VH-VL binders against Sex-regulated protein janus-B (janB). Designs and how they scored, part 12

Target 1, 140 residues: Sex-regulated protein janus-B (janB), of Drosophila pseudoobscura pseudoobscura (Fruit fly) (p54365)
Amino acid sequence: MKILNCFSLIGQCAKPILRTYTSPAADLLKLPRVDIKEGKLRYLLLSVYIHGETKHARTVVRGWNTDSHDDIYYKNVRAMEKLGLCTKCLGGGKMDNDESARKIKIHGSCKTFGAANHHKTKEILLSSSKYKNFNITVKK
Short names: E, the ipSAE of ESMFold2; O, the ipSAE of OpenDDE; V2, 0.75 times the mean of E and O plus 0.25 times the DockQ between their complexes.

## First folded at step 4 (VH-VL)

Design m20 (from l10 with heavy chain T57Y L104I, light chain S30N A50Y; framework fv_lutikizumab; at its last look DockQ between E and O 0.05; V2 from the best seeds 0.00; counts 0 for: pae E 9.4 > 2, grease 19 > 18.9, placed apart)
Fold by ESMFold2, look of step 5:
Structure m20 (fold): chain C 140 residues (1-140), chain A 123 residues (1-123), chain B 107 residues (1-107)
Amino acid sequence: as target 1 above (140 residues)
Amino acid sequence: EVQLVESGGGVVQPGRSLRLSCSASGFTFSSYEMSWVRQAPGKGLEWVAYISSSGSYIYYPDSVKGRFTISRDNSKNTLFLQMDSLRPEDTGVYFCARAPYDYITGEYYFDYWGQGTPVTVSS
Amino acid sequence: DIQMTQSPSSLSASVGDRVTITCRASQSINSYLTWYQQTPGKAPKLLIYYASSLQSGVPSRFSGSGSGTDYTFTISSLQPEDIATYYCQQSYDTPYTFGQGTKLQIT
């Protein structure tokens, strides 16, 4: 087992529960397909896969309020690398996510990676438990 | 200066084994992903093995899967390719290549190559 | 597997000519396309990655463009030292396949 770490919000240590480390394949299956904030946000459509194994890639939507799509990409790449996973960007855009109205508007593009297939993004959102009953539109 | 130096090639009969080595210098070897790429005489290039920087992930195409084994020793800056059950179609020059992860694009490309070591599999 | 087809398979050109080589993928590869130069008897050398990004130390006469399935490699003014075989490679889907190569000769 690895040496245990201590974590605390107030400077006190808490004992972590020892975890069984999983393979990259198991970690890939556990990834949320959708992780977006409420409000006006930038998003990326990402392909996540085991290094060298693109045939079983998992397509995910990631978005938060930031002034750069690159921030979303770099954060996700670093998180996936810790799990032994690769990331490719399939493009990006913007969302207006109004959760109280159950409404999402998808539009725009990313300078670095181009426009995502926004209709694919809509399909993924509608497949999720949280957003399946939302009115989701792609801005013409 | 980045240097990759392959060794261990030679002439062997079909069904035999060879072990290739690649000595790396001029960069932090343990921070880079590595590959082996081969080229048959007068032919194009073929990617034959990949290993992540820590060694935690390894990939082989179907043409060599089950016969070739890639490994690395980060303490000695050395990459290896164990080639078992060699066939005449494995004949070619074998290059050690550095495969960086482009943080912006997520692309895999081979930015530095060794000189290659020749492998001949024939009677 | 994604097939990569280069055109032409060989060509001859004069010093100073503009040279263009194309690479077609059997499906869209989202600009995950790399160009290599291999001079006779030597290892391949990286020229261009991500379709259009020039590797450090590569002369500016080399360029790349394209999207989707169709990609183009250009030498704006051919020099004597550019005699080589040129390869494209996709890194969109495993196995990361190479084109068959384009042999460039100077007349």
Scores: ipSAE 0.006, ipTM 0.579, lowest interface PAE 9.4, mean pLDDT 84
Fold by ESMFold2-Fast, scan of step 4:
Structure m20 (fold): chain C 140 residues (1-140), chain A 123 residues (1-123), chain B 107 residues (1-107)
Amino acid sequence: as target 1 above (140 residues)
Amino acid sequence: EVQLVESGGGVVQPGRSLRLSCSASGFTFSSYEMSWVRQAPGKGLEWVAYISSSGSYIYYPDSVKGRFTISRDNSKNTLFLQMDSLRPEDTGVYFCARAPYDYITGEYYFDYWGQGTPVTVSS
Amino acid sequence: DIQMTQSPSSLSASVGDRVTITCRASQSINSYLTWYQQTPGKAPKLLIYYASSLQSGVPSRFSGSGSGTDYTFTISSLQPEDIATYYCQQSYDTPYTFGQGTKLQIT
């Protein structure tokens, strides 16, 4: 019945918790699903969760004007650790975010983590207030 | 106990339409992604349509895109598949499947299936 | 589209045998591989997800392994009720695609 969390042994999970553990689920629920820059980005699809509590996991999209997917990953790990949260990478890719045209193109892969499920990324973007009316295309 | 019950199958001529329904019970329907999967007589499984929990994201394979429309009514715990411009190759048993997104692994998988409803497209 | 190829297409084995079925993807699918069991006339049943994770309620004799493009499904000690067709499926990219199935029968 219990899902084994083998990644927690080699993954990125805060201990001890920098904040109190009085409302860990509330902090996770407040986490924005989308945080991306404008322009040609590398992006990652990330799972954020409370150590030992997979039922409260949240999938987020993070994209930045960088030449390394690892930069995005470790930046997120450090931010999540301050909240007592664990990060697992679900893959990545490239994104062209043209906010003036309201158009986003998603494609490609991450050398370290492989390709993300780009259709899940599109679903998350469309669920956000900022990007819900954008024309989002997935290629390859 | 999760239950998915399909209905609306039948025999139709090529070019006609058919609407399938799937009645869900035993779980919070509005919290789960759903899919339709079909199986031609004596053949394997083929994914046909996906819809997110809110209904805001929908995806189809090219074989049915433009002809099939998946939708849901969360207030009635019901999933639909509107099939237009039916072709003989659309013949098969159509299964309703619960398709949760696993936030830890990032995977979609079909954890519960209905018994299926048969669709035959013949002249 | 990602193509899934199963081997063998059919397999005969005796009760108590170790049975192995393989599934190959046309590209890396990062362990986004699921195994289903389908008894004739019935709906498919989820056995394994994320290549190696056993679904709740599924007997421990079923297991999965693999990574990248090559995956394996094993029944450690075949039981009569295991007679079925087994399908692998990738959920790494849309369209989600299934292998052609492996028909398992008892000798």
Scores: ipSAE 0.441, ipTM 0.810, lowest interface PAE 2.6, mean pLDDT 88
Fold by OpenDDE, look of step 5:
Structure m20 (fold): chain C 140 residues (1-140), chain A 123 residues (1-123), chain B 107 residues (1-107)
Amino acid sequence: as target 1 above (140 residues)
Amino acid sequence: EVQLVESGGGVVQPGRSLRLSCSASGFTFSSYEMSWVRQAPGKGLEWVAYISSSGSYIYYPDSVKGRFTISRDNSKNTLFLQMDSLRPEDTGVYFCARAPYDYITGEYYFDYWGQGTPVTVSS
Amino acid sequence: DIQMTQSPSSLSASVGDRVTITCRASQSINSYLTWYQQTPGKAPKLLIYYASSLQSGVPSRFSGSGSGTDYTFTISSLQPEDIATYYCQQSYDTPYTFGQGTKLQIT
């Protein structure tokens, strides 16, 4: 089994399709930092940026009810490409999100992209209006 | 130039309190995460506390949790470490460190350090 | 907690020598590894971040490599000013932990 070195998925920064109305910068600022579902999730920590303007990169959390981290990655890459934005995966893991209990458990790793910094993920979640009052734990 | 200057170190008895300060200059202090790292005499480095740029997120190791409090005043470009219930094992040089988040890698690292302030806890 | 183990604890080498220090984590840290230099009586200085990224203004004789649990720091040609203790540090999880250090001396 060839361990595909995950280093080579430099997200193909699609040439900015000159969509007429919204600057990539405006789209990057409007991009939700957190998009997570309820339940047992796979999550990715992604860096989203404008090509050549990496200083303005935005770290985002994506947590979905999927059996594949790759599904999360490719769906987000395609969505960002439509906005003229580049995506880099910073790693991933698992997340148990109980919205009724206001509890989130972050743990594990992504086989393809490695483990994200789960504490950075926690910070991003707590910075959101929805999850600011959640008890978020990182499982060792 | 980025500068960090620690102060407030000294000699104290066990069970006493001490407050350290770190004055920051040469950068937008409110935009950076900060940490305290200590070094016992002739020993290695030990991370002591982390605080986010806004002060909303704070982390401690179990060795100081419940005794130490990191805080910041972004209007004064100052980082603090309140140390309560001091122990002989808390003896060392305490460094203030800038701990930026790398947006490309997703990591934290300590890119600038102060000269340190000495703390001695002895009977 | 993630334990960081450096090897060797001390090293003596001649000027111009290639120096290698290793750092092993107790679990995978996904390249969230930093190398610091500390000269006697001074604060630590950042050299390498994310296992292999050279800090701006650091001489190119310093390099880092590795992945997963195993990392290497290298000085390609040792200089007199490189007399220091070197530390690895993981930033993958809290508590952030350092290696015990490697004291480098010149013979």
Scores: ipSAE 0.016, ipTM 0.657, lowest interface PAE 7.5, mean pLDDT 88
ESMFold2 (binder alone), look of step 5: mean pLDDT 91; pTM 0.925

Design m23 (from l10 with heavy chain T57Y D102E E107S; framework fv_lutikizumab)
Fold by ESMFold2-Fast, scan of step 4:
Structure m23 (fold): chain C 140 residues (1-140), chain A 123 residues (1-123), chain B 107 residues (1-107)
Amino acid sequence: as target 1 above (140 residues)
Amino acid sequence: EVQLVESGGGVVQPGRSLRLSCSASGFTFSSYEMSWVRQAPGKGLEWVAYISSSGSYIYYPDSVKGRFTISRDNSKNTLFLQMDSLRPEDTGVYFCARAPYEYLTGSYYFDYWGQGTPVTVSS
Amino acid sequence: DIQMTQSPSSLSASVGDRVTITCRASQSISSYLTWYQQTPGKAPKLLIYAASSLQSGVPSRFSGSGSGTDYTFTISSLQPEDIATYYCQQSYDTPYTFGQGTKLQIT
């Protein structure tokens, strides 16, 4: 099944080298780790990094109510490219974010990129000020 | 030079408790996830406990849940495993391991291990 | 829980031989697989992570490949110091699980 995993094997960077970016490192440090909507979501776990420099890479969680994981991926790629940053998808899944009940359920997989490490996703959510006190459960 | 040194193992009767310690040096301890892994005599490896870099996220397999408690003191560069209600099947060598998260691959892996401390639970 | 099965359980080979060990997961683990080497009486040593990434300082004769449920570990030219038990491990989901190990001996 080499073909199914090809999409997660390569990172995507800005195609034109834009000399207008003054500090990709500063932008990377200011990048929010969590950006998710409320409700039943598709989500991706993404690695964002500077081309040729992985020690400052940041793992982020992105999710919203969309009919395609690809929508989340390509929107993130476009946003990151404007900052001179590269994106690699680490997989995805589904999320039920019930903010009123302060409960999040994480499960499943992404057709294109495979399943994310949901326990890492839970760690990242719990590290954020908004979700640190939520009841977060991980299922297959 | 990364170094992990376990201590606290020994021989104990069933139902008793032991507390294992792991002293870390040569790296920024507070930046790394940590785990305990054990190995019964003549058998393979079994993961026992995981703790995140801050200590905020902890996970156990069902075999030890409710009996073992992993904790860390980042100010002292020390990892702990409190083992209560010990059973003969808990007998083995207990390894402390560093478990970094690799950002490009999304993987955890045990990149450095201590030498292990033996625990024997017998009547 | 994800079950990891290694094949073979033991293997005998000569210096200079190409050695292959396989690891099969009970479900897809999306390349969240590591390979370790353990010599008797010592702690395991990381060789390969993320199915195919060579750990810094590990000789290039060691390699990993695979995807989904099926993974392979290869030693391209066996050396005497490679005599050990080799373990695969998945980190895709908790509990993290290891294969039963493959004991490698020299002939």
Scores: ipSAE 0.324, ipTM 0.768, lowest interface PAE 3.1, mean pLDDT 88

Design m29 (from l10 with heavy chain E107D F110M Y112V; framework fv_lutikizumab)
Fold by ESMFold2-Fast, scan of step 4:
Structure m29 (fold): chain C 140 residues (1-140), chain A 123 residues (1-123), chain B 107 residues (1-107)
Amino acid sequence: as target 1 above (140 residues)
Amino acid sequence: EVQLVESGGGVVQPGRSLRLSCSASGFTFSSYEMSWVRQAPGKGLEWVAYISSSGSTIYYPDSVKGRFTISRDNSKNTLFLQMDSLRPEDTGVYFCARAPYDYLTGDYYMDVWGQGTPVTVSS
Amino acid sequence: DIQMTQSPSSLSASVGDRVTITCRASQSISSYLTWYQQTPGKAPKLLIYAASSLQSGVPSRFSGSGSGTDYTFTISSLQPEDIATYYCQQSYDTPYTFGQGTKLQIT
């Protein structure tokens, strides 16, 4: 498996945003690292950065109850473009988020982008206030 | 100039402890993930420990889990490896390395290494 | 644990030769693979990360390729300073395991 460049599918990085009280840098810093649903999910590990400036990229986790990893990717690209931000996909997989048991299982791969570094995904989840005390297992 | 300098190695008897230090300079230490890697005489490289930039995420291989503790002091730009219950098979040169997470590839790689500090566990 | 196996364990080549080293993972590592060079008595040096990305400052004669379980490291035209032991390492899963190393000699 290789890590695909998400820009090659869209064709362009984010266009400049005119007139904002918050700059792309401020929006990047305020971006939630984790946005996942409960239950059995598909997830992507995404790199978000300012157009032309890759030094300050942030890695975010996005997981949804959906039939397609591509759906998660394109929704994220649309949202980030409005903030003047670019997105690169680092791969994905599947996630079982049992919030009542405080247990998350991460495994698998994404057909389009390959498997994410699931241990990095675990790090990001554990760094969040909501999931910091969850039992997170990486498989496959 | 970006550099890492290890210290604290030496000769110890089995069952004893050693604490290794790694002093970082020339970069923002608090922004980088760090690792320890060892190499036994005439043998290959073996990853020993990983610590995230904040210190909140730590990983070990089973060979050292429960005996070794990686830690960092970001205010002093220093990485530590506390080695307890040392065994002869822990003998080797211990390297500290800067292990940045690459946000565009999703990969960890060790781009800056110290010179290494020798540890010998024997009578 | 993911086992990393390098081939060959050692090789001899002449200056100007094309040298190829392979690294096989016991399971797919999704291109989370790095290559390091270690000269005798020195610390390792990063050459390639993410299977094919050349580290800044590293000569272009070094390259990497591969995916899944099989990866290749190539020196397109061997130079005297390339005499070293080369290691692959996977960063897909903990523990982050190295291959056993390939010792490159010139004759």
Scores: ipSAE 0.216, ipTM 0.762, lowest interface PAE 4.4, mean pLDDT 88

Design m30 (framework fv_lutikizumab)
Fold by ESMFold2-Fast, scan of step 4:
Structure m30 (fold): chain C 140 residues (1-140), chain A 122 residues (1-122), chain B 107 residues (1-107)
Amino acid sequence: as target 1 above (140 residues)
Amino acid sequence: EVQLVESGGGVVQPGRSLRLSCSASGFTFSSYEMSWVRQAPGKGLEWVAYISSSGSTIYYPDSVKGRFTISRDNSKNTLFLQMDSLRPEDTGVYFCARGYDYLTGEYYFDYWGQGTPVTVSS
Amino acid sequence: DIQMTQSPSSLSASVGDRVTITCRASQSISSYLTWYQQTPGKAPKLLIYAASSLQSGVPSRFSGSGSGTDYTFTISSLQPEDIATYYCQQSYDTPYTFGQGTKLQIT
């Protein structure tokens, strides 16, 4: 039994091992929507929600310099589980984040989860204080 | 414009097989979960198969488990349903449906095809 | 499996009436509840998701409410084009199950 492909389309949850000093609802509201690195990245569009309650789900963008989309997914699942939160993957792709030029290019897909809705990813990036003035382009 | 077009329905005898196809256009097919939902004549809706965007996660209700196989070809924007050991109770219109969720974590069917009729009779 | 029970199975109302349909789940489904409209001979159309969220392009006369096991769908002022069968569906757990449907007729 080894770590397999994630069951992210329905959502992956585990009972929290470590509890925070705040509620899952408060932790969900405080989650940054965008957490991406500079350079050429793999990225995932993820839905984060409270175990047993979906009313307050939040969509987040995570992008890192890694060789596998699965690395991004598993790290997010582990971090969210500590907060009593569940993760569902909405797909992924590739991103070229050129912060010096204030330009981001989004394209492609994830072999495990398929392509994300790149236009939704662009919307989320533009809603952030750091990336609101960036030139963001979407390609298949 | 999002479009889902089913094909492959027909009339078959009990115990035979049939393969349904659903051609998707107007969206990034590989980003969405897909399902098959059927409806017997004069009856309500019954979900029969689910497949994740990558094809790695698949679910069936007990009524079709072991007889039906859902699959997808993301390079061709096509969803399939292989139906084996067909029974008269499998008669109905089979709809291809797109699963959509980007905010709520809830899986719902936001677009449906027109349906393809399947009749299992002797 | 989660059983979904709709009430009533059929309903007759006049144009302009307020129409209410209920859906009860055999266990809590945490607002993983959708409502669909199906006109005879056509595919279902999504109206409401997450128990209370109106789908884009759907008229505001349609609304949903509820939590836990009990959910309600309302048409505030019935129009002739609303003649259809309405279905609730839970997506909290597999198998995804539908209510038996409520057939709406206009007098």
Scores: ipSAE 0.007, ipTM 0.511, lowest interface PAE 12.2, mean pLDDT 83

Design m31 (from l10 with light chain S91Y Y92D D93S T94Y; framework fv_lutikizumab)
Fold by ESMFold2-Fast, scan of step 4:
Structure m31 (fold): chain C 140 residues (1-140), chain A 123 residues (1-123), chain B 107 residues (1-107)
Amino acid sequence: as target 1 above (140 residues)
Amino acid sequence: EVQLVESGGGVVQPGRSLRLSCSASGFTFSSYEMSWVRQAPGKGLEWVAYISSSGSTIYYPDSVKGRFTISRDNSKNTLFLQMDSLRPEDTGVYFCARAPYDYLTGEYYFDYWGQGTPVTVSS
Amino acid sequence: DIQMTQSPSSLSASVGDRVTITCRASQSISSYLTWYQQTPGKAPKLLIYAASSLQSGVPSRFSGSGSGTDYTFTISSLQPEDIATYYCQQYDSYPYTFGQGTKLQIT
């Protein structure tokens, strides 16, 4: 109940201040869908979009070796703002990325944002060139 | 106007095969996840197959795994369900359904359904 | 698999009544829950998604609420055209699962 409610408690995206001449639409198109480290990670499922133009949005997976999901979220927000993009967190969890064995295990939840839809995360990973042939397991 | 039209249903004997088709129009078919959902006579709804927009991710419930095969042809805006080794319990109306991805919430649901095509497995 | 249980399985009400249907999941589904209306011989029609979001074009008398494992669907003032079977469905995890349905009839 409490964890699930964190999903809808984060602030809304205001119109970002653009610091470059790169088009937000062009930046969104070249944005990698998957950016995860190897090993035992915390991860977030994030929606990245142009303010007012959700039809051009992309859902991305970000996973890092960190003690807090909040670190992943705020680092992504700062990076996206430079490109004129907004971020909405769709929840998170934990991931064990064993690249040598070509296995990824996804489970759990995020203290701040609640659990992501891990099956959606699996679909995104399988759509990438690097992870398309991995054995990806969803638990919990 | 979004339209989904199923075809290919009929009456077959147990152990036989049927191939269902779903013709999509009025939207960019290649941008949507698709599913098949069935309904036995006088019973509720049962999901039977899922395919991602690209076709790379496919899921089945245990009840049909190994017997049913979902596929899509994005160039023809058509979704398919190949049903092999049919059983009497497979009898029902088969619906195709579109599953939009809400980029703000990361959620998706079945927003448009076809009229359904009846499948009867008997005698 | 996640089991979805609806209560009641059938319900009779009068025009103008407030009607409430409950859906319970065997585990948390993070508000990945839809409500559909099905009239006999027709395809299901989406009314509510994400537990509480009203689908475009659906009358405001329909609403949804809930979180975790417990979800509620409400018709604030029943109209004759609302006679149908109502289904909840979770889309948190595969396999997708539906409730058994609630058949709504008019008194």
Scores: ipSAE 0.006, ipTM 0.536, lowest interface PAE 10.9, mean pLDDT 84

Design m32 (framework fv_oberotatug)
Fold by ESMFold2-Fast, scan of step 4:
Structure m32 (fold): chain C 140 residues (1-140), chain A 125 residues (1-125), chain B 107 residues (1-107)
Amino acid sequence: as target 1 above (140 residues)
Amino acid sequence: EVQLVESGGGLVKPGGSLRLSCAASGFTFSNAWMSWVRQAPGKGLEWVGRIKSETDGGTTDYAAPVQGRFTISRDDSKNTLYLQMNSLKTEDTAVYYCARAPYDYLTGEYYFDYWGQGTLVTVSS
Amino acid sequence: DVQMTQSPSSLSASVGDRVTITCRASQSISSYLSWYQQRPGKAPNLLIYAASSLQSGVPSRFSGSGSGTDFTLTISTLQPEDFATYYCQQSYDTPYTFGQGTKVEIK
């Protein structure tokens, strides 16, 4: 039985089929940490790692205007498999990305994967060149 | 084998400056977040600050007592972490530890899994 | 800042005893908590991360539990090498903060 909750996804990663010109390690280092759309979004906090090498992982933020967090998760899984990488979900929530006002509001949870640590999500956003000067608020 | 070796500690007068180095080996230094943690004689552990990997923005964060006086930097070509300490106070007297903080993909947590031996900084008149 | 408070500050125990140390956070930190052991004159070493995950190479007599604000480190059967000071540390938010330490002394 497959349970799609973050607390039940430990160890669920098959070895990806490699269809790339670069190594998984090089691909992992090239991954953008932030890839979000503008507007009212669902988002996930995801860990991306090399199969068999769980301690060398990157945490990334992915979000867009979708009615399912599962859509974000499986799209990322498919994209990472092409690079020889595995994905683990650390939870999610909702985000209001107002790029014109340079304001982002983060709150809520994901029905499938539970709530992400929104403060970690804020740290990742502020570490990016695009969002480093944004006013980012975490809501209870 | 992961190894962290601190150097540069010593005796300095209040108001003085000192630079600590931490030589790293046995892992891909450029991918690691690194921290400095200090311990005053007979006291507990106190986090000084951290520096993220360049791919994660290379940004620094500091504890309030050292903010504005201490600067953390790294030279990935030399696998070396630095702590530049300015305007030193007697309260800065401590053993300074270099620590690696790898990301755990299962939990999303950073933890200090390897520590250096420490280097003693004494600030006294 | 997140304040970390340990209890007790010190305790006396004998080899073979079950030892329990608690750590309380001033706000919810989920499971972003680690436990460290520091033997006299040595650097700290990691015992537990993510509140309950045992670090590779650490003896199974050490275990951690808790979430939110209340956390516990347990040593099921104290050994001679376990007489040391133990620290909890939160990694939920910066600045990262440690508890004041719990010294486990020989009875």
Scores: ipSAE 0.012, ipTM 0.635, lowest interface PAE 8.1, mean pLDDT 86

